# Ledger of designs, part 21: VHH binders against a8x493r558to705

Target 1, 148 residues: a8x493r558to705
Amino acid sequence: QWLENALDMTNCRLLRVAGESKKNFVNDSPFLLINEASVYMLARHIDMDVQDILTRFRSNIVVRGLPPFIEDTAKRLSIENLEFEVVDKCTRCEMICVDPMTGEKDPSLLLALRDYRNKQKMTFGIYIRQSNFEPGQFVEAGSAVRFF
Below, E stands for the ipSAE of ESMFold2; O stands for the ipSAE of OpenDDE; V2 stands for 0.75 times the mean of E and O plus 0.25 times the DockQ between their complexes.

## First folded at step 18 (VHH)

Design rb5 (framework vhh_vobarilizumab_d1; at its last look DockQ between E and O 0.20; V2 from the best seeds 0.00; counts 0 for: pae E 7.7 > 2, grease 24.23 > 24.2, placed apart)
Fold by OpenDDE, look of step 18:
Structure rb5 (fold): chain B 148 residues (1-148), chain A 120 residues (1-120)
Amino acid sequence: as target 1 above (148 residues)
Amino acid sequence: EVQLVESGGGLVQPGGSLRLSCAASGFYFDRNAMAWYRQAPGKGRELVAGIRSKGSTYYADSVKGRFTISRDNAKNTLYLQMNSLRPEDTAVYYCAKTWVYDSSPEFDYWGQGTLVTVSS
């Protein structure tokens, strides 16, 4: 039932975690996960640097090695020995129009997302919450990621 | 139509310097990441340097401290300042419109290339 097995995704990895090299997720707040492949599709559509888009999306976790938008149907995932449930899709708003580093405003990304989603709900990325609680566990860039 | 035109290549002695330019058109230059690649005779194409839309840079280990990538968004031009050139830097250098993330070699478009020859 693993998407990894179904799609022969043997190289799905954690690309980055915001804030620190090693991260645990022991808190009550969901974390925002972004699929780099999905960003790439959007980047090609709007002709914008992937890094700029990722920055604007303010993701906590970025994963690499997945097909684009596979996260939209995911219910569960694991990062190494940590297990997560998908809580919700991330609805995007005017926040993505602002570069968090410079404060520069550009409405083009939001408009592009609207168009890309065919005027449906403007979501990008998923909120995830840790479902197992083991002390002293951490993930880092390069950690294996699996989706259910 | 995306167009990338490299210039500035030529023959230079070891220890010399060259500055390559790439004139870009047909896309939002200021919103895109750009990169320089090179291909030496008998070798594969390799990433030399990259620059993101926001200005962060990446360099291959072989050129760190010697090469500098930069951009002028007002002129839609990408540059590669090459100092302390070595014979092993001899290659055709290509300008690329790219979606490089960190050290990723992902790219969309290439120029025709400009030859750099380092020889005594």
Scores: ipSAE 0.710, ipTM 0.871, lowest interface PAE 0.6, mean pLDDT 88
Fold by ESMFold2, look of step 18:
Structure rb5 (fold): chain B 148 residues (1-148), chain A 120 residues (1-120)
Amino acid sequence: as target 1 above (148 residues)
Amino acid sequence: EVQLVESGGGLVQPGGSLRLSCAASGFYFDRNAMAWYRQAPGKGRELVAGIRSKGSTYYADSVKGRFTISRDNAKNTLYLQMNSLRPEDTAVYYCAKTWVYDSSPEFDYWGQGTLVTVSS
């Protein structure tokens, strides 16, 4: 109960939507959400710019205003009037060792995630799926986000 | 709160030099790539130069060989040394903490800018 209340923070905001400042949603496609605070937590332990970390994780949506890794416990969320369910955690593999823009390899991000997860499944970020799709809907950067 | 404060702009003759500074606070400067952008009157912003936390750099073709970006992680300060200035370099110059691959510019962090005028 107390954890669920902690997820309901009204100052949580969308920071980034991949490809554009707005994203039109289609009901059938899950989207990858990443928490900015979780990125900064990993960044403290590796010599890699936060921008490079985000690129390697290949997020669709980035949010701010949450404690690090709290998204691991989220069940659903809303972005303005749009509702989403959490459908899975995103399992990471050796592909995050490769800079998708340059092809250069650096294992430090994978190793930092491994150390954080401490022999648990190598997840970072959550997949979400819209549960109440209607025509003409979209999200944009700055939208209010609520976790449940 | 992220703050970026540019200084060092001014009026300079063609062929002259200026050094811009940007004082940064409110984030882990040494964990972030930083950039200079510029915006000429009536035009959009363009990337001038970028620098990663470890010092690797990128320059727009129009400034290569004339401009040098640098950073001092101990002072949380970003610099742009501008040499051989041309009238085409006239613009407001912005210090930025931006996503190199990001299309959501309204959440990039920008300073208020410093005006550089290159004129006889």
Scores: ipSAE 0.013, ipTM 0.427, lowest interface PAE 7.7, mean pLDDT 77
ESMFold2 (binder alone), look of step 18: mean pLDDT 82; pTM 0.834

Design rb6 (framework vhh_vobarilizumab_d1; at its last look DockQ between E and O 0.64; V2 from the best seeds 0.00; counts 0 for: pae E 2.2 > 2)
Fold by ESMFold2, look of step 20:
Structure rb6 (fold): chain B 148 residues (1-148), chain A 119 residues (1-119)
Amino acid sequence: as target 1 above (148 residues)
Amino acid sequence: EVQLVESGGGLVQPGGSLRLSCAASGFYFDRNAMAWYRQAPGKGRELVAGIRSKGSTYYADSVKGRFTISRDNAKNTLYLQMNSLRPEDTAVYYCARWVYDSSPEFDYWGQGTLVTVSS
């Protein structure tokens, strides 16, 4: 279902790369990818700005222009001509209740995720690994993203 | 599509006041921290003031006590009241999401509004 819709998602873009506009890849380490639309879905139910929610999820890569939670069924994706496989979903725990900068605890994000998952595994975000690695390649903010 | 439309810029004398407005659409404004940035000729964009959705504010040292950021979440509008303007405040002012990271190029920007402070 997701794959059928992903071909029509031409506006999907990289939004953020770990405090940089570029990111070098290595094959031996997966990257954590978060869908901004999924963050907005949780943010509608809690009293926290999107920027603070993204900080708590500690992702390497954020994408935009996708329907919320469509990444849950993704098998692979491309970023420009770079190809990636989805290797796992990211299981979340009480660490996301803690602001990484201040240490302040607020469980609202974890509770919202639990309510969304409705007794299912507490996942948010996906791990991806490049399948067509060549030295010197980059993922850049603004790059076109396509999910499959 | 995200739109950020700044207005209220113009020519003003030192010591004068000006109020900037920003109409926002295409994203959940009431769930985003927002900011004003400015860019003087030959300089990069710098953060001037920021405001969280719940009203907590930040001001650059150069504008503290002179500028007031505010927002109307029901109208998706961000404001900057600028008082006691100085020639050093001359810049193009941009409304944007408050970028906690240092990567504003992959976020949304408007066209900006020019503020010129001169005698």
Scores: ipSAE 0.344, ipTM 0.699, lowest interface PAE 2.2, mean pLDDT 80
Fold by OpenDDE, look of step 20:
Order: sequence, then C-alpha cells, then structure tokens
Structure rb6 (fold): chain B 148 residues (1-148), chain A 119 residues (1-119)
Amino acid sequence: as target 1 above (148 residues)
Amino acid sequence: EVQLVESGGGLVQPGGSLRLSCAASGFYFDRNAMAWYRQAPGKGRELVAGIRSKGSTYYADSVKGRFTISRDNAKNTLYLQMNSLRPEDTAVYYCARWVYDSSPEFDYWGQGTLVTVSS
C-alpha cells in the first residue's frame, strides 16, 4: 500500500548481503545498508578503495544503481517482496579506523569522513528493519531494490 | 549494468605462458580492487591474485613468482600474465572485484575463461 510512491530508481539492485547468499531479515537487529555510489564518492575523495571502505563500514547490505547519498532521505525501501523501514542513520565512530584483516588502527577514514560531511554529523549508511513477513521469501544479489 | 569479460584462455603445454585479459564496464573500475579467481575441476573457488587501485598486489603461494596481475585503469582492463604453467593450474579463471572478506558469492564477476595445461 505504501509502495505507491517509489523513487524512480529502476536500476537499483542488491549488490550483496554480507555472510549469506540468501537472506531474510526476520528476528534480527536492524541491518546496515550502504549505497555503493556513496562509497565511491568518499573513495574518490580520500583516495581509498571501495572495498576498504565497505569492509571498514561493516555493511550488511550493499546496493547499487542509486545516486550517491539518496539513501539519507529514504524512509522506506523494498527488496523484492520484503519491506523495510529506515530506523536511523549510522553514526560512525572509531570502529571504522580498525582494519578488520590486520587489526591495525588508522584514523584517516574517520577524519576524512568528518571533513567530507562538513564536520557535521558523521553518518554513513542507514539502519533498516524488516516491516513485513512472508514465509519462504529471501533476498539475494541482484534483487530489485526500491526506495521511498 | 556491470560486465566483466575474460579472454585469453586456452590450451598450453607445461612450462608455457598465457596472458588473460578482463574487460570491465558498468562500475567504478578505477576505485575498486580487482582479482583473479580460479576453480579447478572438483575443487572450490580460490583466490589467485589481487590488485588494489593503487597497484598493490597479492598472490596465492601456489602462483607466486609465476603469475603477475596488473591493470590499466584507462582501459578498464585487468590482466593476468601466467608463466611457467603447470598442470595443476588447469582451471576456469574468473575476473572479479576483489572481495576481502569471505563472501559466499562474487558481487562482480565474469563468466570465466578456461585454461588447460596439458602435455
């Protein structure tokens, strides 16, 4: 019913779900969604690889096909038949300074994010929570994503 | 749409050389680490070599000193120079975006190109 006012983002797709090829989101804590286009903008700004940023951000869901930072204005989204509510923006902290592979600490990403966000609130990505339930329904890479 | 197209595979004798190419389009190639993976018959997918956007490289122990991964960002092309090929290098080789973590599936990957090393 609330799916009537989708943004015209026909090419938006689920790029990947961390840890699983197929995923449902029932009975889980909010999931972190990252827009790859947003990561690219940051990556170009700070001269880091997209993968480094994605890994450090510990994203659960990555989407592609969106304009950068459009997710910051979203209230709801759907991935195929699964519906989600945006619960909050993800405030970043010192956790992104840690290399998940080596454990080494590097403050450069956090400092860069601060500067990139004009020294305002250091958010990147959005927390989403499933708002419906359909038994046997899963999402996977390539699933259509719609933002509202 | 994301597209990775491998080429250069074929049949080669042990000790021979082969150069694979991967033409990339539909994503930000210049800001992505890229990699070559391979899957031999009856075996799982394994990372062969990876290269960051700035040129830093990684090699599996099994190919170190024999294979060289490189890239041309201006051409959106990834390369794998394979020297001193061995029968155990026989596999389908896949061009993919480098996945640092243990992901069950590639997010960006090609159809693969077959490399057969046999006398």
Scores: ipSAE 0.601, ipTM 0.818, lowest interface PAE 0.6, mean pLDDT 88
ESMFold2, look of step 18: ipSAE 0.263; ipTM 0.660
ESMFold2 (binder alone), look of step 18: mean pLDDT 80; pTM 0.815
OpenDDE, look of step 18: ipSAE 0.559; ipTM 0.792
ESMFold2 (binder alone), look of step 20: mean pLDDT 81; pTM 0.817

## First folded at step 20 (VHH; framework vhh_vobarilizumab_d1)

Design rc1 (at its last fold request DockQ between E and O 0.14; V2 from the best seeds 0.00; counts 0 for: placed apart)
Fold by ESMFold2, look of step 20:
Structure rc1 (fold): chain B 148 residues (1-148), chain A 119 residues (1-119)
Amino acid sequence: as target 1 above (148 residues)
Amino acid sequence: EVQLVESGGGLVQPGGSLRLSCAASGFYFDRNAMAWYRQAPGKGRELVAGIRSKGSTYYADSVKGRFTISRDNAKNTLYLQMNSLRPEDTAVYYCARWFYDSSPEFDYWGQGTLVTVSS
């Protein structure tokens, strides 16, 4: 709670949900969440649009209103009244050098992430899984998000 | 705070021209692909034209050759030059970040600017 107030996490919202704007979550299939601020931190060092970066990371969910990379410490989150646990960080490899729409190769994103992580594990984004699944539930863009 | 403010709409006769502008603030405009969308009465929003930060463009078939999208990254401004306007172009026009789909998931949207093509 104290970290939430100190970091002003109360303004965190879903920015983008891949595919349909409403999505039912299942408890045993993790979804990939990416923080927009972390994307901008990498984008400072490469000549690539945010949209291209997001497609290479294959995000399911994008959030805004957080400081960059603060998601690396998250354990749980809520999206409206739906509860989620963070199950792992997403490790990235050379596949992010390939534009999934065109097949074109550009290593700049992987190199920027490597430089940021400075010999640490090459993670970007977090996997989340719903902890209180019930049929008929949904989440949509614009939903309030709270990290714990 | 993120804002997108569309302007330049109005009433114009068929065959006429309008130039739309979109003032962007609160995000890195020069790191984002941008697009114009439109919504006619009783219809959903649809993609009109898009432009990447480096200038490559896309146009819907219905506007190709008549509309020109452009951007000024130094001024955080997106433009749409609309020539040879038709009654079918009547809609509220919105600018938004472009995620390469015809109708993106939730993103930042302004109030839009109304374009009416009629006698």
Scores: ipSAE 0.473, ipTM 0.780, lowest interface PAE 1.7, mean pLDDT 81
Fold by OpenDDE, fold request of step 27:
Structure rc1 (fold): chain B 148 residues (1-148), chain A 119 residues (1-119)
Amino acid sequence: as target 1 above (148 residues)
Amino acid sequence: EVQLVESGGGLVQPGGSLRLSCAASGFYFDRNAMAWYRQAPGKGRELVAGIRSKGSTYYADSVKGRFTISRDNAKNTLYLQMNSLRPEDTAVYYCARWFYDSSPEFDYWGQGTLVTVSS
């Protein structure tokens, strides 16, 4: 039943998880998921390295292989055997203007986001919470990701 | 308008060296990751080397230890130093902005520069 409404994204994979190579999410929630394709759209707009943008967004999870901004309408997702519910969108503020490593400030990312959202609520990324609890299950880079 | 102009290609013998250059304009070069791609006859375009905005580098396994990617932000120029060249390095080399480790699509690239390694 869960998989019946899965989006046909055969190449969608977990790119990285912040903190460790293998992780489960049983004890921590929520996590911030970023769609790399969405970042790419911003990157093209402001001429900035995707990695820098990812860093500025302070993501916990990054996924690759999805269409841009598909996460905006996502309700659930799975990473391998772990299931997640989307709990909210991440509202962005001036924090993303700051490079957390250098402290350098650049407003271009925030302005780009404003434009992409047509001056509406400036969200980017989604908060997700693990909805199943299976001990001993972990995900890592390369894990298959499905959106529902 | 984004422009990328590759140069430095030519004919070289196996074991020889060549230095490619890519002159970039029309975008914030210093804020972007850049990469060299190549396309050999009958093959698809492949990532050769990449350099992030902050200077970290990536190399394809086939060129590790032989090629060096570098950049001069003041000159908006990307370089590829190719040493110990092999016949299998023969290809048209392109520079482009680097967004993914394995980009299926390219937004901008130049005319390319032909590198021919032959005895």
Scores: ipSAE 0.777, ipTM 0.898, lowest interface PAE 0.6, mean pLDDT 89
ESMFold2 (binder alone), look of step 20: mean pLDDT 81; pTM 0.818
OpenDDE, look of step 20: ipSAE 0.638; ipTM 0.832
ESMFold2, fold request of step 23: ipSAE 0.381, 0.454, 0.444; ipTM 0.749, 0.772, 0.774
ESMFold2 (binder alone), fold request of step 23: mean pLDDT 81, 81, 82; pTM 0.829, 0.829, 0.833
OpenDDE, fold request of step 23: ipSAE 0.760, 0.772, 0.770; ipTM 0.888, 0.893, 0.895
ESMFold2, fold request of step 27: ipSAE 0.408, 0.425, 0.456; ipTM 0.756, 0.763, 0.772
ESMFold2 (binder alone), fold request of step 27: mean pLDDT 82, 82, 82; pTM 0.836, 0.837, 0.834
OpenDDE, fold request of step 27: ipSAE 0.765, 0.775; ipTM 0.891, 0.897

Design rc2 (at its last look DockQ between E and O 0.66; V2 from the best seeds 0.00; counts 0 for: pae E 4.4 > 2)
Fold by OpenDDE, look of step 20:
Structure rc2 (fold): chain B 148 residues (1-148), chain A 119 residues (1-119)
Amino acid sequence: as target 1 above (148 residues)
Amino acid sequence: EVQLVESGGGLVQPGGSLRLSCAASGFYFDRNAMAWYRQAPGKGRELVAGIRSKGSTYYADSVKGRFTISRDNAKNTLYLQMNSLRPEDTAVYYCARWLYDSSPEFDYWGQGTLVTVSS
């Protein structure tokens, strides 16, 4: 239906889903999607590993194969047969200063994000909500991702 | 395109030493944590050692005190110094990007190099 006007993003794939190798989604809460290319834009300017940035952003889904920050313009996406709507951009706060694994505090990421966004609203990543349900369907690393 | 190429594997006697190398290209090596994984015959893939870009390291209990992971960011190369090798260390060793917040998956990996420890 609405999957007719996909962006020409070839080779966009699901990099990982947090917590599970295979996952389906529920409709009662949004999920946080992060674009790996966007993370690299920050990682190149700060003394922090890509993995640390991803962890601190508390992403549920990470995708590969997109230009940096193109996700900010997306309205919908699909992961294989699962369809999602973008509900909002993720406004970042002091939460990203804390490593959720160790509890260590580092303001570098937040400061970097502030500088990168030129003191505008500090968003990174998008909240998505599943808009359909396919029983028995799961997504995993390598799943094809299409943005609209 | 991302490429990881392992080298240095081979046959070694118990108690011997071996040094693995991994040449990386096609991604920002200096901003990525890297790791060595291994897969023994009939067993699943397991994390052996990990290293962050700043040098912090992690070791599996089975290799602590015997293996040392290191990196040269200028050369985009990952290393694994293996000392006091045991037969149970026999496996194919893989160089990979280290996603330590989500185990056991890795997204970049090489073809692997075989390490055989046998008398």
Scores: ipSAE 0.422, ipTM 0.727, lowest interface PAE 1.2, mean pLDDT 88
Fold by ESMFold2, look of step 20:
Structure rc2 (fold): chain B 148 residues (1-148), chain A 119 residues (1-119)
Amino acid sequence: as target 1 above (148 residues)
Amino acid sequence: EVQLVESGGGLVQPGGSLRLSCAASGFYFDRNAMAWYRQAPGKGRELVAGIRSKGSTYYADSVKGRFTISRDNAKNTLYLQMNSLRPEDTAVYYCARWLYDSSPEFDYWGQGTLVTVSS
């Protein structure tokens, strides 16, 4: 357990990191994190595979076990002993309407997000940056994730 | 809990056929693209075939024209029909979610089913 307030959740785990099952954080560049549960919530409004939604959002990090959309309120998070700040929410544009494999346009995902956000800024996912960067640090699938 | 259970593997002569099945539970199967991967001795897992929830398919060049992936969303079941089998197809075959841009090693996996093609 930790000493600060935590979001009401049971267990949040790192599902994947793009391109590797382990990720070496060698710089302070922001990473794009997306919550799989939030993807499922959008998917209930459109007839599209979760994997297609994930690829259109072009995320670096996917987590599971977190309630839908709770990431929108997060200020900080930890992945194991690594600490991260939430830098901003990720604004989405019409590029998410393009199937990266076929080039076909399908506006349904952007329209579903617009409807969910009620014409507010069309955000999905959060940018995070490590607070206490040191070379040689690693994360891997299954790592415990905590939001604050 | 997510469960993927492969079956239908076995010993087959070159040129023969085999049909693999995968029973899925514990997740929204009909909202997920699915795939078969295989792992030959001493090699990493490679994508064999993928299928989107609505039926659009992909095949690795090495199996195109010989293998057919299919799914039954009502039964949460994924299939792989393998025809004209070759010794090079010998591997453990795994049912998994189709992961376009990430390593399959951290997602949900079954135990795999062994396919041996030998004379």
Scores: ipSAE 0.175, ipTM 0.566, lowest interface PAE 4.4, mean pLDDT 77
ESMFold2 (binder alone), look of step 20: mean pLDDT 82; pTM 0.823

Design rc3 (at its last look DockQ between E and O 0.01; V2 from the best seeds 0.00; counts 0 for: pae O 8.6 > 2, placed apart)
Fold by ESMFold2, look of step 20:
Structure rc3 (fold): chain B 148 residues (1-148), chain A 119 residues (1-119)
Amino acid sequence: as target 1 above (148 residues)
Amino acid sequence: EVQLVESGGGLVQPGGSLRLSCAASGFYFDRNAMAWYRQAPGKGRELVAGIRSKGSTYYADSVKGRFTISRDNAKNTLYLQMNSLRPEDTAVYYCARYWYDSSPEFDYWGQGTLVTVSS
């Protein structure tokens, strides 16, 4: 059970977006958000760089400054003045066993997620969709992020 | 707070050598791939060399055989040994976390260290 204060943390920052500094979000195209702290939690006993893990998860947006897995409880979030709703959690399958750069197979990430979830649905990351679009909006690294 | 502090730059004659260091803090250095980038006057930043936490390396064609990247995970330190330096190696050199699918332009950067290769 998460406390409401953990959902209203003000120290969360946008770490990375797909090289876009002027991206104008489209409401009908959800984005995949991943919490870096959750990545480190999975990585405890696997021999992969954080960058390799993030590549396998194919994230659009990475955030930092949150407790691990707090995103599982989120319903909405803001990035500066942009408002987003959480559409669903991202269910993971054997596709993350394949390094998208090399094609090599390594099941360790999937096995770590399976062990963490312990018979629960194998989700990692959340899909978000903007709810308040206006022309000229954008996000950039360092933007303040708040979960609700 | 993430910090990356580069040092070891200076003025050197063509054919000379320099060794750069980067002190890293505020993240798990031993879980991250790292890289050196450089920016020459009037140009964008370009990747010079990269190294995974387990030690496998990558080099730009322009520096292969002349530069050696290395790391000390216990000291959170990244190194670049630069030999057989040429005037075209003149640039500000930066260390950063290496992102395989994109430039780290939206990650943290330090101030860099200037390398000048000139007579």
Scores: ipSAE 0.368, ipTM 0.712, lowest interface PAE 2.4, mean pLDDT 79
Fold by OpenDDE, look of step 20:
Structure rc3 (fold): chain B 148 residues (1-148), chain A 119 residues (1-119)
Amino acid sequence: as target 1 above (148 residues)
Amino acid sequence: EVQLVESGGGLVQPGGSLRLSCAASGFYFDRNAMAWYRQAPGKGRELVAGIRSKGSTYYADSVKGRFTISRDNAKNTLYLQMNSLRPEDTAVYYCARYWYDSSPEFDYWGQGTLVTVSS
């Protein structure tokens, strides 16, 4: 019922799921979804690689094929047959200063994000939670993603 | 051995209430999503409600606002509170486990408990 008009239904695909190639979401807390296009926009203002930013953002799901920041207006989304609700936007803080792989601290990304958002509330990415149960279904890289 | 045992079914008047229980054993109950299914006579089995390990819930449209799925991890028990029951709710209700570490499916079922809603 909440699946009305998709913001984009043609080119948006699941780029990455953290932790495993195939995944379902029935037993997990909300997942962090990042739009690669949004990261690219940020990266244009930061001397960091997109992959580095994605790592620092600790994304669970990365999608490709959408215009940047479309996710900020989304309320629902689907990945194949799995339906999700947007729980909240991800407020960024000192966490993104830490490289999760090395533990190294670098404030440059946070400062850049602050400047990019013009000192507004710093959100990047959205928390999503699966809203249906689909036995026998899982998603993987390449899965179709639709935002609503 | 994984076991799911439903109870609480019975005959109830339309508009009445009933509470189903499912006793689970043989696995880490608190780590698994669980669900209630039902199968009415002559119909296929359908998902009624689901609950994740951490408590978030899902409901079929037909039962939203009337049914409540819950769990007590300390007791390894799944519940289905059914209010405002309707004749169309008549079915055998099944408890099911979702096993996320293997195939993403509900892989174990109870024997079912019959719920009959009739005047």
Scores: ipSAE 0.012, ipTM 0.319, lowest interface PAE 8.6, mean pLDDT 85
ESMFold2 (binder alone), look of step 20: mean pLDDT 81; pTM 0.827

Design rc4 (at its last look DockQ between E and O 0.70; V2 from the best seeds 0.00; counts 0 for: pae E 2.4 > 2)
Fold by OpenDDE, look of step 20:
Order: sequence, then C-alpha cells, then structure tokens
Structure rc4 (fold): chain B 148 residues (1-148), chain A 119 residues (1-119)
Amino acid sequence: as target 1 above (148 residues)
Amino acid sequence: EVQLVESGGGLVQPGGSLRLSCAASGFYFDRNAMAWYRQAPGKGRELVAGIRSKGSTYYADSVKGRFTISRDNAKNTLYLQMNSLRPEDTAVYYCARWVYDLSPEFDYWGQGTLVTVSS
C-alpha cells in the first residue's frame, strides 16, 4: 500500500528488541522506538554512554542506520513485513532520571535533554503501533527497517 | 556495518595468562560501554567483565582479581587480560557491547575466541 515512498535509508536495521528475541506487536500498547544515531548525538553532547541513555529511556525497539532524529519526521515504518503507524513522539519526564539499576535519581540527563532541544518540547523517540497482522511473522535483531 | 573481531584465545595451562583483544568497527566505540562474555560448554553466556567509555569497570565474582578489562578508544580495541587461569575459565569468549538490561540477545557481538585451560 503506502510502502511506495520509503526514505532512502537502505542500511536501517532493527538493532534490538527489548524483552524478546522474536516479537510481534499485534495486541500490545504502542511501543517506543529509539534511533541509535539520535542517542549517540545526545551521548556526545552530555558525555554519557549510549547504554546509560538507552536504559534510562526504556526503549522497546532500537534501530540503527538512520541519520539522527530522522524518526521525528516519520509517519510510518515497516520492519520486515510488519507495518507500523507513528502514534506520537515520546515526551520525556522525570522517569529518565532514575537509574534502573540502583534506583537513584539524577536530573542530569533530563536537564541535558532540555538544553539539547533548545528548551522546547523534550521529546526523544517515537511511539509506534502495528497497523497490520501477519500470522507467524516476527521481527528480530537484524530485521530490515524502512521509514516513510 | 558493525564488526567485532576477537583474538588471542588458545590453549594454556592452569595458572597461566592470556590476553584477548577485540577490534571494533562500524559503530561509535568511544560512546559505548563494552564487555566480555563467555560461554562454557553446556552453560549459558555469562558476563565476565564490563567497561564504560570513561573507564569504570565491572567484574564477575568468579574472575575478580584475576582478569582485567581495558580499552583503547583511539584504536577501537577492547582487551581482557586473564591471569591465574583455571580450568573452569575454559569457554568461548565474546566481545560485545555491554548490555545493562538482561536482553535475550547481544546487539553487537563477535564470533568469539576459544580459551582452553588444561594441564
């Protein structure tokens, strides 16, 4: 259908799916997708490891092979044969200040994100929802990702 | 494309030493925490040691005091110095991006290098 106008991002792949090696998304709430390149840009800015940021952002899906923040303009995407609609941008809050391993609170990431986004809307990542159903089809690390 | 290539494995006697290296490419090595994992025959993968980009380290209790993880960001290389090796250290050792949350699969990891400790 709408797969005709994909962005020319031929190297975009699914890097990681949280919780399961193989997963479908049919009956779940919107999933949080994060672009690794975007995380890297933030990581470089605030001198924090990518893993710290990824963990604090609690992403469900991480993709690589995209330019930074291109996901902010996406309306749809596909992972292999699964199709997704972009529901919304993820507005970040104090949750990202919590170290998931220790439970300690550190406001540095949130403050850094605020500054990085020019004190505008503090969004990072996008919520996506599966818009089709393919019986027996699952996604995994390495799956091809296309953005529209 | 992401590539991690381990080297330095081999056969060593108990009490011996070995130094593993991992050449990394295709991702932002300098902004990623890295780790060594190992998988012994019949066992699952386990975290051996981890190192953050700034140098903070973590060691499994079983290797603490014997193994040292280090990195050279200029060379995009990860190291594991293994001293006082024991037969129970026998395993395939994998270089990987450090995954903090227990993910079922490593997102970045190499083919591994075999370390055999035997008299």
Scores: ipSAE 0.589, ipTM 0.812, lowest interface PAE 0.6, mean pLDDT 88
Fold by ESMFold2, look of step 20:
Parts: structure tokens; C-alpha cells; sequence
Structure rc4 (fold): chain B 148 residues (1-148), chain A 119 residues (1-119)
């Protein structure tokens, strides 16, 4: 049950929030969280910039300071005093073969993920939902993140 | 630890040239699109130019034809050649990862290098 306890990630921080420096939780819809280290792990095996990978995965929230793919085992997390539960892993499909900015097709990202998953479900990233939701609460880049 | 160290700024007369450099460390430089941003007094940071790891480039309309972005992946170094400088180019220039439609304000930042275009 090591993964059910808080991970000792002393420098785990919220790196980016899509489109804003703060994220106002206006409903209880889940957010897509991506681990930067997991992106780098895929990027080592393909000819694609990290930014292109993030765009294809449509991430809302990016975190850093974690080992690659540790998010696959997370059950809960906190961002400062806000508490979140992991509600599902994000299943990826052929849509990630298309660059959303240009429309160009490149299957390399999907193939790299398939190879990494090695016959397992094609997931990358996790959906999280605030468990102590109240309208008007915010997270911001640089916030401390803790996984449990 | 990620570091981005900008250099090469200074005072230059209108019509002059400067070359900015950025030494990067602590991340996979050759797997990241990189960009120069600038911040003039009283304004937010704006994208000036971007370059993908494979060399394709983007330029803001205000600098197109005057500025040239380049990179040396073996040295983890980003460059900006600025020609035909104008007073409106006066700003602190920052190198950063190019995050396309996302704000880089909370990504890795250096101190920047000041470029002043004036007599």
C-alpha cells in the first residue's frame, strides 16, 4: 500500500494550467492531468517536440517533479489545500495522430504509446475531480502537488 | 535544475543589430520547441519568435524579416539575431520553451536580457 500513502515528492509542482495562470473550478467536471516526465519518456522514442505531444493529448493540467508514469497508480492528490480524486485514466485513440493546429497526420505518438503499453489499455494521463468542490476555488501554476 | 541564461542585450541605436544568446540546461533541449519572448515596460510578455527542434520557425509580424531565430542543439543554445532595430523593440528579452497557445509565465524562466534601442 505504498501507493496509497503520500508520495515523498518534495519538488512536485503544478507546471502549467491550460490558458490561464489560475483555474477556477466552476463545476464538478473532471480535469485531465498529464505528467511531464511521462511526456519526456515518450518523446525519447519519437521525432516530436514535447509541445506537439502535449497539444495532441489535450492536457488541462501538467505537473512536474514526479517519476514517469507514477500517475497511473495514483488514487488521490492535493493541489495546495484543494483535494482531488482520480476518477479514470484517459484512453487515447487515433485522434492523437492528428496535429490539432495543422491537421497533419503522424502516427508516431500513438505507436510509441502502444509500444510502451505493451498490449495494455492505451491510456495516457488521468482524469481528476475535486472532492471538496466549492465554486470560486482556484489553483495556479507553481502550486504544490501531492499524490496519495 | 532547469536553467535558462539569456545574454547579449544592451544599448543600440535605431537601425543597429544585436545577437542574443540563451544557454539552456536541466532538460532535453533537443526535444523542445524554443522561443524568444519580450516584455516592454507596462506590457505583458509577448511571443517574438519560435523554433522547433528540427528548425522550422515562426515570427511575430512586427519582427518578420528583421529577426532570425536559430538554435544549436549540440550546445543547448538558442539565438536571436536582431537587425534593423527600432525603438519599439525595446524590452527585456526572455528565452523559454515555446508553449504555442499556453502562457509561458509559469514555465521555466531566466532573468532575461535588456535590449534598449535609443540614441
Amino acid sequence: as target 1 above (148 residues)
Amino acid sequence: EVQLVESGGGLVQPGGSLRLSCAASGFYFDRNAMAWYRQAPGKGRELVAGIRSKGSTYYADSVKGRFTISRDNAKNTLYLQMNSLRPEDTAVYYCARWVYDLSPEFDYWGQGTLVTVSS
Scores: ipSAE 0.343, ipTM 0.701, lowest interface PAE 2.4, mean pLDDT 80
ESMFold2 (binder alone), look of step 20: mean pLDDT 82; pTM 0.831

